# VH-VL binders against PDZ domain-containing protein 8 (Pdzd8): the designs that were tried, part 3

Target 1, 198 residues: PDZ domain-containing protein 8 (Pdzd8), of Drosophila melanogaster (Fruit fly) (q9vyr9r83to280)
Amino acid sequence: HQESLRRASALVSLNFVMQFLFHEFKNSNRVRKWFYRKLSIELDELISKTTTGKLLDKLTIKELELGDQFPDVKSLSVHNVELDKDEQRIENLDLLLDINYVGNFTTSIDADMVLGKKGSITLRVKQLSGMARLQFTRKPYTHWSISFLGDPELILDIESKYQGRQMQSNITNLISNQIRKAVRRKHTLPNYKLRYKP

## First folded at step 6 (VH-VL)

Design s21 (from k4 with heavy chain S100P; framework fv_rosmantuzumab)
Fold by ESMFold2-Fast, scan of step 6:
Structure s21 (fold): chain C 198 residues (1-198), chain A 122 residues (1-122), chain B 111 residues (1-111)
Amino acid sequence: as target 1 above (198 residues)
Amino acid sequence: QVQLVQSGAEVKKPGASVKVSCKASGGTFSNYAIHWVRQAPGQGLEWIGYIIPLFGITGYNQKFKNRVTMTRDTSTSTAYMELSRLRSEDTAVYYCARGPYTSSGYEYFDYWGQGTTLTVSS
Amino acid sequence: DIQMTQSPSSLSASVGDRVTITCKASQSVSYSGDSYMNWYQQKPGKAPKLLIYAASSLQSGVPSRFSGSGSGTDFTLTISPVQAEDFATYYCQQSYSDPYTFGAGTKLELK
């Protein structure tokens, strides 16, 4: 019981600091450009490497808003820590995080499709929650990686247009379900692991 | 009422291709996924893939990926499944089925075509 | 791929009986309180007909004697009381992840 109270106090402090840093840096040109670049790379891979991409001529990011909140950490545990031979630097760090994100990350994408068709989609992440593993490693190069241990809960708000007309909810639901399936396939262990390189 | 009507029975030789049609009536063709499922004689059901007619987006079961192509013609509300390099093991009844998406993400096949019998023999 | 194990492969019953068919997925097909499991009925020479979706939701036009239950990896279809028109083959199907997979089927036969 006493240990649970102590951990709750520490998490309040951590979340306060993370929210403060997010508020300070979310409007930074560097931070916004970084997210734009990462999303742009993912969209380029979709066009180049998937069957769906054969139907797409060009994807353009029209809006990108980082939202109102940083993920809330409900629990944090250190799974593994390794120090270098000199006991000075962290060589490997594994953290387990129970996260709850309610920050309204929003992006708007325009799609130029084959046969001159045009579409657009506005995607807002209303909630993303689950158990995540955050790993720091210096070998073979310094990098961070993040993956979900189980299937995260993902709640999306989607607006879509095709040839300038708003899509019926059935099509929006189809897109939402495909995104949920893609997240389950690519971003949960033992599946694909998302990595960040400095 | 929604109805899916498929093309008639086909007899093919090994190595040939077959193209099956599925014509939708009574509903909004472009707002639903059209799935294809086959059933070999005396066997269970096997999912082949889908097409979203509005966009022409397709998804295929990896088992069939190199041999199957799904297309649609929105003007006639018709979906097509073409299977190439046929083998005797492709002998089956091929069904098309409508897949709506719900707000909760539930996926199911609510209306089915009558089936198209394919026989592959030498 | 998610493997669906359906049992029994065949079942004999009389009109008025209560019958239960089970379906086991090789991994969980539930997420955030929702279960992505469907049940279909197929009569000889005909296309399958949807009975239950989302593990427990009855399709419109399907008699209330059909019910579904379960979550995670274990699911059941119950028919009570069995009527003469219910003698058919039943299939479970997961829609949790691609590729969609079906159980091998359970043939309900008149005793």
Scores: ipSAE 0.006, ipTM 0.585, lowest interface PAE 9.0, mean pLDDT 82

Design s22 (from k4 with heavy chain S103D; framework fv_rosmantuzumab)
Fold by ESMFold2-Fast, scan of step 6:
Structure s22 (fold): chain C 198 residues (1-198), chain A 122 residues (1-122), chain B 111 residues (1-111)
Amino acid sequence: as target 1 above (198 residues)
Amino acid sequence: QVQLVQSGAEVKKPGASVKVSCKASGGTFSNYAIHWVRQAPGQGLEWIGYIIPLFGITGYNQKFKNRVTMTRDTSTSTAYMELSRLRSEDTAVYYCARGSYTDSGYEYFDYWGQGTTLTVSS
Amino acid sequence: DIQMTQSPSSLSASVGDRVTITCKASQSVSYSGDSYMNWYQQKPGKAPKLLIYAASSLQSGVPSRFSGSGSGTDFTLTISPVQAEDFATYYCQQSYSDPYTFGAGTKLELK
């Protein structure tokens, strides 16, 4: 009815604005540095906090392309919102988003491995879709987090090299499977994190 | 022709450790995962874990996590599974199997070793 | 852990029959239109042999009388027509989530 038409119009406007902002800012120094910083933090955690990291001496981001499109939001609902004591600002926000991403985000990573071995992986995200939960909290620090309510659909295109040679397709498919399992296991990705300092 | 050849039968006392080998021939050892599966007498199949020889990455079934260690020797194309603190319930045939992947990343076990019989008795 | 319930536990058939074995997962093992379900055949004293992978893909060298179907939580293996060499134990297996799990097996016996 009228309410559903109004909501559909709002989503079209939101997606249009987000695509416009994406294309305007995807090549800016601030945006590119932000993505490099976030990816570097994730790679550092992989090396220092996982058993897989014992095989890796150093990971270096060689290339990062933000791709062709921003995620399309198919539906958006407010699951929870909490205001401060004076009802002046948002303390907690909980959003549910049905997202569909087909933007070809691409990154190339060089790996220095134990025993002087070298590898490289170029990862392209062909599709990422599913129901996501976006949370914002101010305590103990201002923080945004994204998690999926179920197993997201993730389609990857991977090129891999080991000791300068292109890897056989089976090992590339194995790497794809491991990445998908890791994403499924780790449903929460910090998108913005700032520690509060007095 | 791809073949996985396992070490011979073992008889152990409770509390001991066993190390089973799986040697790959006729195929590319480093491009596949090697999984270990056991089968107790008259029972079904139980997955223990895997190793990816190219990187030495392992994953274990939590049921065995503190007792199992998987390693490999790339020079001999051999994978190993060591199971410690053996109990009579560990009596089984232990199989190694090669994990192959479709282009979509679906894993299946296309080749299996002949099996290694482990008997754990008083 | 994903639990695999396989039925029946045993089945008697004659050469030329059509046989159906079922496998139920405690949660969906499908992803992006495909299913992480494999079927294996095991004869006494031998290692298992792959028959079907990804629910419906026939392994090279396996006769076309074997077929797999299903998605989500419900899967079937069909053997038609049954031949003398098909009397064996059959296992389903999910490779969707660690730990990988197998059904308890179905023993196909000559009537």
Scores: ipSAE 0.403, ipTM 0.754, lowest interface PAE 3.1, mean pLDDT 84

Design s23 (from k4 with heavy chain S103Y; framework fv_rosmantuzumab)
Fold by ESMFold2-Fast, scan of step 6:
Structure s23 (fold): chain C 198 residues (1-198), chain A 122 residues (1-122), chain B 111 residues (1-111)
Amino acid sequence: as target 1 above (198 residues)
Amino acid sequence: QVQLVQSGAEVKKPGASVKVSCKASGGTFSNYAIHWVRQAPGQGLEWIGYIIPLFGITGYNQKFKNRVTMTRDTSTSTAYMELSRLRSEDTAVYYCARGSYTYSGYEYFDYWGQGTTLTVSS
Amino acid sequence: DIQMTQSPSSLSASVGDRVTITCKASQSVSYSGDSYMNWYQQKPGKAPKLLIYAASSLQSGVPSRFSGSGSGTDFTLTISPVQAEDFATYYCQQSYSDPYTFGAGTKLELK
């Protein structure tokens, strides 16, 4: 029981430090620009690689707010750590994280659609919880990836407009349903930075 | 006032194709999903797929993916389901149903068409 | 695919009885406090009719003698008291993930 108390104390300290760093840096231009770039890449892939994308000519990010809190780490385990032959740096790292995010990350996106039609969507992440795996390796080239194990819990708040007018609530709710299903199928989130082995 | 009206009964030979229509009235068509469900004689309900008419987006049950196509005509508020390479096992009543959503994104079928009977016999 | 196991396959009852029909999903169909479970009634020769959505929400126009409960993998439809017009087949349905799946049905018959 004492080892469990020590572990819990360490996680409280880690989470406190991460929240402090988040609040110090969430408004920095470098951090906001990084999230903007990652979201832009995901939106470009949506247009290029999906049937829904055939209805879309261009997506533009109009608002990006990183929210109120950093993800809370409920548990952290190290599956594998490998150092180079001189034991000077990490060559491979494999972590399992139980995360709980309740930070209200918000983005507003304008969509230029076929036939000159225009839409917009405001997406707020109210909660995201689940087990995530973070993998890092330097060979044959430096890369890292993050993915969710199983089906993450995702609570979204969505507002939609079409031709400048608020969409009927049922169609907005339908869009929410489609986003949740897409996240469940892919085991990944659009807003996370991913680097994969080819 | 909301109503889904389907086309009439069809009799087809094995290997043929059938196209069933579902005409929506009221505020049903552009803001909702249209799902297709079938029921073989004396059997239960089997989900085939859906179309979101506003965007033309479709999703199909993998069991039918190679044989089913769903389309819509927005000018007549009509959804269509075409099933090809028919077999005797496709003999069933085919229903269209409206998919409504709660704020949390939960889907349920609140209005159903009257059904279209398909008989596949040689 | 999520498998829906519905029991019993048939049930005999008299007018005035309390009857329960159960539905078990092969995996959880609950998420963030909501359960993605619907119940439908079907009479011979007619299309299904929605009774309950989101496990426990009564559809408008449906009599209050129908009620739904449950979460996770285990769900129940209760009819109390049974009326003459309630003798029909009942189906559960999950709308948590594609493909949507139905239980095999429970036929409520007059004793």
Scores: ipSAE 0.294, ipTM 0.705, lowest interface PAE 3.9, mean pLDDT 83

Design s24 (from k4 with heavy chain S104E; framework fv_rosmantuzumab)
Fold by ESMFold2-Fast, scan of step 6:
Structure s24 (fold): chain C 198 residues (1-198), chain A 122 residues (1-122), chain B 111 residues (1-111)
Amino acid sequence: as target 1 above (198 residues)
Amino acid sequence: QVQLVQSGAEVKKPGASVKVSCKASGGTFSNYAIHWVRQAPGQGLEWIGYIIPLFGITGYNQKFKNRVTMTRDTSTSTAYMELSRLRSEDTAVYYCARGSYTSEGYEYFDYWGQGTTLTVSS
Amino acid sequence: DIQMTQSPSSLSASVGDRVTITCKASQSVSYSGDSYMNWYQQKPGKAPKLLIYAASSLQSGVPSRFSGSGSGTDFTLTISPVQAEDFATYYCQQSYSDPYTFGAGTKLELK
């Protein structure tokens, strides 16, 4: 029980430090370029590897704002730890995190489409909450993976334009639905578990 | 005011292909998804897939994925569903339906076509 | 895939009765306090007609005697009072995840 009290104190300290670092560095060129690069990679994969990408010639990030808050960790537990044969280093580490993000991360993306059509989307993440699994493993290569144990709660604000005009609300709502479905498929444990479960 | 009008009944032999059309009126074609649903005689409803006409994006039920193709012609506000390698089990009424969304992204089918009867027999 | 189980397969009622039809999803189809659950009415030889969307929202033009309720995995369509034109087959549908799936249907018959 004393251990539970110590863990709660450590969690408060972790959240404080992460929020401090976020506010200190969110406007730095290094941090902004890192997020830009990661998002650009995801957009390139969307164009190259998906059916939707066949409609797209190019996606361009016009705006990227990291928002007002870093994710809050409501609980953190160690689910599994495995050491190497000599018990000297970590081979596998599973962490379970209850995450609540309310930070207004915002990005604006311009899309050049087939047949010379143009679109744009401004996406704001108002809330992202759920139980996440953060896993470190050295097999087949050293890496970290993150996935949600269930469907995360995702609240989005989306503004969309097609050929320079505001899209009708129904098509914007449809885009929101497709984004939520994509998040569920790509970052939910069933997909991850099928790939990495021992 | 909104209406979905489908093509007429088809009779096909096993192994053939069928292409069903769904013409939208009321000037809303580009802002909605068009879904396809079938119903075998005396049976319930089975979802086949959808197309988003504005972008040409499609999604298919895996059960039909290698036999179904959905397309559209924006100049005529018409969606098409082509089903190939027909079997007697494909005998059904095929409906197109319009997918509308709430602000939270919940989809529902607010308008349906009248249905196209497909009979597959030798 | 999410399986939708409707109960009962058929029921008999008289004009003026209150009837309830239930639908159970094999997984939760709710998100943030709302549900990806729709109800349709189908009469013989006709296309289905939307009655209720998002579990409890009444479609424009549908009489207020139709109501929907439920969340998570358990949903109910209520018709009260039943009118002569309500004798039809009713289907629930989830639009939470692909593939979209329908219940097997409930036939409401005149007693």
Scores: ipSAE 0.346, ipTM 0.724, lowest interface PAE 3.4, mean pLDDT 83

Design s25 (from k4 with heavy chain E107D; framework fv_rosmantuzumab)
Fold by ESMFold2-Fast, scan of step 6:
Structure s25 (fold): chain C 198 residues (1-198), chain A 122 residues (1-122), chain B 111 residues (1-111)
Amino acid sequence: as target 1 above (198 residues)
Amino acid sequence: QVQLVQSGAEVKKPGASVKVSCKASGGTFSNYAIHWVRQAPGQGLEWIGYIIPLFGITGYNQKFKNRVTMTRDTSTSTAYMELSRLRSEDTAVYYCARGSYTSSGYDYFDYWGQGTTLTVSS
Amino acid sequence: DIQMTQSPSSLSASVGDRVTITCKASQSVSYSGDSYMNWYQQKPGKAPKLLIYAASSLQSGVPSRFSGSGSGTDFTLTISPVQAEDFATYYCQQSYSDPYTFGAGTKLELK
């Protein structure tokens, strides 16, 4: 019973601190530029390395809003900890988190397509819930990754336009379904290559 | 009203390639996905892949990924499936089908072409 | 890949009977309360025809004697009462993950 009360208190404090930091820094020029840079790298990779990219000349981020809330952590446990040879620093760390995100992260992307065609998509994450694994590793370079242990619940709001016209609902539903399938298939968000130390 | 009309039967030798067409009418071709499914004689259905004609985006069953190419011509509302390096086991009826999507995330094939018979023999 | 197992492979029935066809997925094809399961009817020499989508939703123009149920890994198609035009092969299909896969089919035959 006492341990249960202590854990509840610690989790409330963690969530309070994370929400405070999020609201303090979400409009910071440094934080917003960091997310913009990471998303730009991902979009450049999409153009250069995928079949879809052959249809695209250029992708431009028009809007990037970090939303209203930081993810709420419902539980946190340490799955694995590895120390270095001297037992003085953490080399590997695995955390399991039960998260619930209701924050409305939003991005708007303009697409210049082949043959002079124009498209745009606005993607809003209404909810993302599930059990996540947060993994930290120092070798070969310091990095961390997030993946879901099972299929997360993902609720998206998508608006899309092609040649200045709002796309028919069947197409927007199709895009939404493809994004959901990609998240289920990868179980990784974000991919490690988007997080590097210069 | 909505119809998918496919090209006629083909007879090919092993190692050749085949290109099957699927012409859509009665609806907005660019607002749906076009899927391809095959059926060997006396066997069940096997999904090959899809194309989203509005953008030309494709997705393929890994089993066929290195041999199949899907394209479209939006001016004629026609989708194409090309299968290369044909083998005798590619002998089948090939169907195109329209993929419909609901806002709740269900996808299903609501209209099908009449089928194109492919025979691969020496 | 998700394997779809249909049973029985063949079924004999008379007009007026109630028949059930079962489809089992090797893993759950449901997500957030939704089931990505479809049922098709195929007559000899014809393309398949959609009967049921989302496990239980009846396609427009399909008679109400066809119904679908189930969630997770276990799904059922029911035909009641069977009519003469219902003697055909039935296929289940999951659209939960790529590649989309079909059951091996159930042939409904006249007794």
Scores: ipSAE 0.166, ipTM 0.640, lowest interface PAE 5.1, mean pLDDT 83

Design s26 (from k4 with light chain S30R; framework fv_rosmantuzumab)
Fold by ESMFold2-Fast, scan of step 6:
Structure s26 (fold): chain C 198 residues (1-198), chain A 122 residues (1-122), chain B 111 residues (1-111)
Amino acid sequence: as target 1 above (198 residues)
Amino acid sequence: QVQLVQSGAEVKKPGASVKVSCKASGGTFSNYAIHWVRQAPGQGLEWIGYIIPLFGITGYNQKFKNRVTMTRDTSTSTAYMELSRLRSEDTAVYYCARGSYTSSGYEYFDYWGQGTTLTVSS
Amino acid sequence: DIQMTQSPSSLSASVGDRVTITCKASQSVRYSGDSYMNWYQQKPGKAPKLLIYAASSLQSGVPSRFSGSGSGTDFTLTISPVQAEDFATYYCQQSYSDPYTFGAGTKLELK
């Protein structure tokens, strides 16, 4: 079981390098803008494509903090790999990662609602863990995508305000429920397959 | 303390619409979800949908989506469920129920209205 | 949609008996440590009443003779000892995903 010790050492090295790169670059304009753009796309989709969006005039990201740690990879396996024999390049790559994130990613969002109502939510991701599938493909264009093989474990700290007042605990817990349902619907493997258009 | 009081029985003809009310008292109406569940005579419970009164956000069972509309009036702490294009199969007791949440986000129905009987007949 | 299969459809018991009612979900209703399973009691002509939430948590004001167990897909409601006021219909319900679904009900009848 030298092999299991060697692979554990390799994961420790990978995690060390990823943590180093995260701390080195988390405050760079490029990395922060990438996260801002990803979150903005999700918020735009919420406004344009959901019933909830009909009640929202505008969502504004007020704070975005990437937190204090990168996800810890507990295991990594290659599920599928396809090479472009002509160019000797990777055409498709499918990775399975057992991830454990305890990094305190935090975002604050202000909501301008219909009838001049105003809300705000501060969301902190305390923990996100589960088996993730990371896919790279060149067709129809070169891209990476991520989904979970089952429901991830998601622990959130939420502070919510409506009309400048802190919301009652039950409504905050309700918002937490809706976020968890949205993550499950959008980022599990079965739902991810719906993003591929034959 | 908490009580949900529903409107009285309705008799409708096929093709008509019905609007059922659910008034909440004893507790903050706007901080909970209000769900609607029906029960046909001698049958089990069937979930129709919900409204979150604070925001007016609704969610419907796809079976009813084209016929059901849920609204609320926060000034009177009242939720409404309107069902259109009624058929005989809509004959049932309609209940409203309060959706409460644990700190982990788990939902359960802790209080129920007394029910509103709807009869759809020719 | 998640289908809830409840069994038996009816059972007969005497006061003082121990009874169990089972409920099976067509897929797991467990998420982040909680199983999204609730149990309700309904007496003729009355609205349902919450007994158990999160599979095993007893609702305030409900007697301790009611208990829930199970996780994932298989759940049970136990009543022990049965009292005269417990003869009613019992329903399980998942609140894991929309649409929320109920079991068909189990009628507990006096022998």
Scores: ipSAE 0.469, ipTM 0.776, lowest interface PAE 2.3, mean pLDDT 84

Design s27 (from k4 with light chain Y31W; framework fv_rosmantuzumab)
Fold by ESMFold2-Fast, scan of step 6:
Structure s27 (fold): chain C 198 residues (1-198), chain A 122 residues (1-122), chain B 111 residues (1-111)
Amino acid sequence: as target 1 above (198 residues)
Amino acid sequence: QVQLVQSGAEVKKPGASVKVSCKASGGTFSNYAIHWVRQAPGQGLEWIGYIIPLFGITGYNQKFKNRVTMTRDTSTSTAYMELSRLRSEDTAVYYCARGSYTSSGYEYFDYWGQGTTLTVSS
Amino acid sequence: DIQMTQSPSSLSASVGDRVTITCKASQSVSWSGDSYMNWYQQKPGKAPKLLIYAASSLQSGVPSRFSGSGSGTDFTLTISPVQAEDFATYYCQQSYSDPYTFGAGTKLELK
């Protein structure tokens, strides 16, 4: 039972350090540009890979705020570790994290549509929590992936405009529905894993 | 007050195509999704797909994806479902239904058309 | 695809009875505090009519004798007290994942 107490203290220390680093670096140009780049890649994929993209001429990120806090890690475990043939380097690493994010990450996106139509959406992530799997693999190239073991809890706040006017509430709710479906499809096992090159 | 009115019954031969219409009145057509659902004689309900008229965005049940096309005419508040390469198994009543959303993004069908009977026989 | 299993396939009841219809999803249809379960009533020769959405929310204009409950995979529609006009087939529907799927239906026969 002593080990359980020590592990609880370690998690508190980890979360404190992560919150410190987050607040220290969240407003840095490098960190902001990294998130901007990641979101731009997702938006470009949306335009190129969906029928919805045929209606869109251009998507532009107008605002990106990282929010008020870093995700809290409620538990962390090593699910699998594989070393290379010489046992020198980590070749495969699977981590399970019980996360709770209540940080208000916010992004505003302007959409230039066909026939000169203009739209905009402001998305704020109020809460995102669940069991996440973080995987690192070197083969065939070095990359990271993140996925949820089940559907995460996700609370969003969305504002939408079309031609400079607030959209009718049902349209905003419909956009919420589409975003939630995309998150489940792309980030929830067994459907999809998001991959990064470190 | 909101009403969805569908086109009349159709009789088709195998291999033909059918186009069913669904005209919305009493509400703002473009602010909702229009879904299509069919019901074979004596059977349950089967979802075919949807169109979001404001943007022309469609989504189809994979079972029908290569045979179904959904379109709309915003000037007449009318949605259309065209089903091609008809088989006898396509004999059913076809319904359109309006998709409404809660603030959390949850979807439900609050109004339904009266149905269009399609008979496919050789 | 998410499979919806309704039970019973049919039941008989007298006016004034309490009846329950159950619907079981092959996987959870609840997410972030919402349960993506709807209930519809269909009378012979008519289109379905929405009764309950989000598992427990009563549609405007629907009598309060209809109620819904449940979360995850198990859902229940309750009718109490049953009236003569409640003779109909009842369908559950999940709107959690594409394709949207319906249960096979439960036929309520009065008398």
Scores: ipSAE 0.466, ipTM 0.792, lowest interface PAE 2.6, mean pLDDT 84

Design s28 (from k4 with light chain Y31F; framework fv_rosmantuzumab)
Fold by ESMFold2-Fast, scan of step 6:
Structure s28 (fold): chain C 198 residues (1-198), chain A 122 residues (1-122), chain B 111 residues (1-111)
Amino acid sequence: as target 1 above (198 residues)
Amino acid sequence: QVQLVQSGAEVKKPGASVKVSCKASGGTFSNYAIHWVRQAPGQGLEWIGYIIPLFGITGYNQKFKNRVTMTRDTSTSTAYMELSRLRSEDTAVYYCARGSYTSSGYEYFDYWGQGTTLTVSS
Amino acid sequence: DIQMTQSPSSLSASVGDRVTITCKASQSVSFSGDSYMNWYQQKPGKAPKLLIYAASSLQSGVPSRFSGSGSGTDFTLTISPVQAEDFATYYCQQSYSDPYTFGAGTKLELK
């Protein structure tokens, strides 16, 4: 009974702290550079390692806005935890999180395409919710990963232009399809920044 | 009224190449994907690949990747599928189909061409 | 590649019957509330025709006697009541990931 009430209170406190930290640091140069760097790596991979990249000469991030809210955690459970031999630090950690995100993360990307063609896309994440697994391990090297355990809800708002003009809606829907396919393929996101120690 | 009209039947020898056309009318060619699907006599459907005419982006089934090339001519609203190094097992009816998308980004084939029969024989 | 197992390969029915055709994917073809499953009808010598998209959405102009259901890996096409023009071959298709794959087909035959 009382433990149930305490756990509910703990989630409220966690969400309050995470929202506070998000608003405190979302405009920091360090946090913004981190997101810019991660997105730039994904765009570089698109250009160099995919057939779509053959049509792309250069991708430029024109806008990166982290949005209005941090993900809300509806439930949190510890699936596994392993301490070192001295029980002094965490060696392995598995967390299961029921996440609801409605923060409006927005990015605008300009594309310089082959034959001098120009395109642009503005992507806004209106909602991302579902069960996520957050994993930490120290061996063989320290890393964090995040993946969705089931079918997440993903609602995107997309604006696209080609040669300075708004694209027809079916093309925008096609772009949405490609983004959703990419999210499904990249269900695991390594994040070494969460464990970086110089 | 959207229609996909394909080129006529082809008879080829093993080792040759074939180029099939698919002309779109009644709709906006460049705003959709064009997919190619084949069907051997008495068999089921097999997906070959697609082209997005607006950008010239293509995707191919790995089984065909080194033998198939898809192109388009936006001025004539025509998509092409070329298959090289033909074998007897390439004997099939080849269909083009239009890929349409829902607002949620779900793809389905709403219009199909009438089919092009390819016979590969010595 | 995602393999589509369609069953049965053929079935016989009479006009007025209720018929079910099943399709099983080797992995889930659902994401973000959508199931990436389409159903097509093909008559001899003709191109396939779209019946159902997104597992359960009826294509415009298709009679309401056709319905689709399912999510994840298991999907069903139901025809009820069967009419004379429904004797044809039916194919399921996943559009979840490349390469897109079709079931082997189910031939609906008159008893």
Scores: ipSAE 0.458, ipTM 0.773, lowest interface PAE 2.7, mean pLDDT 84

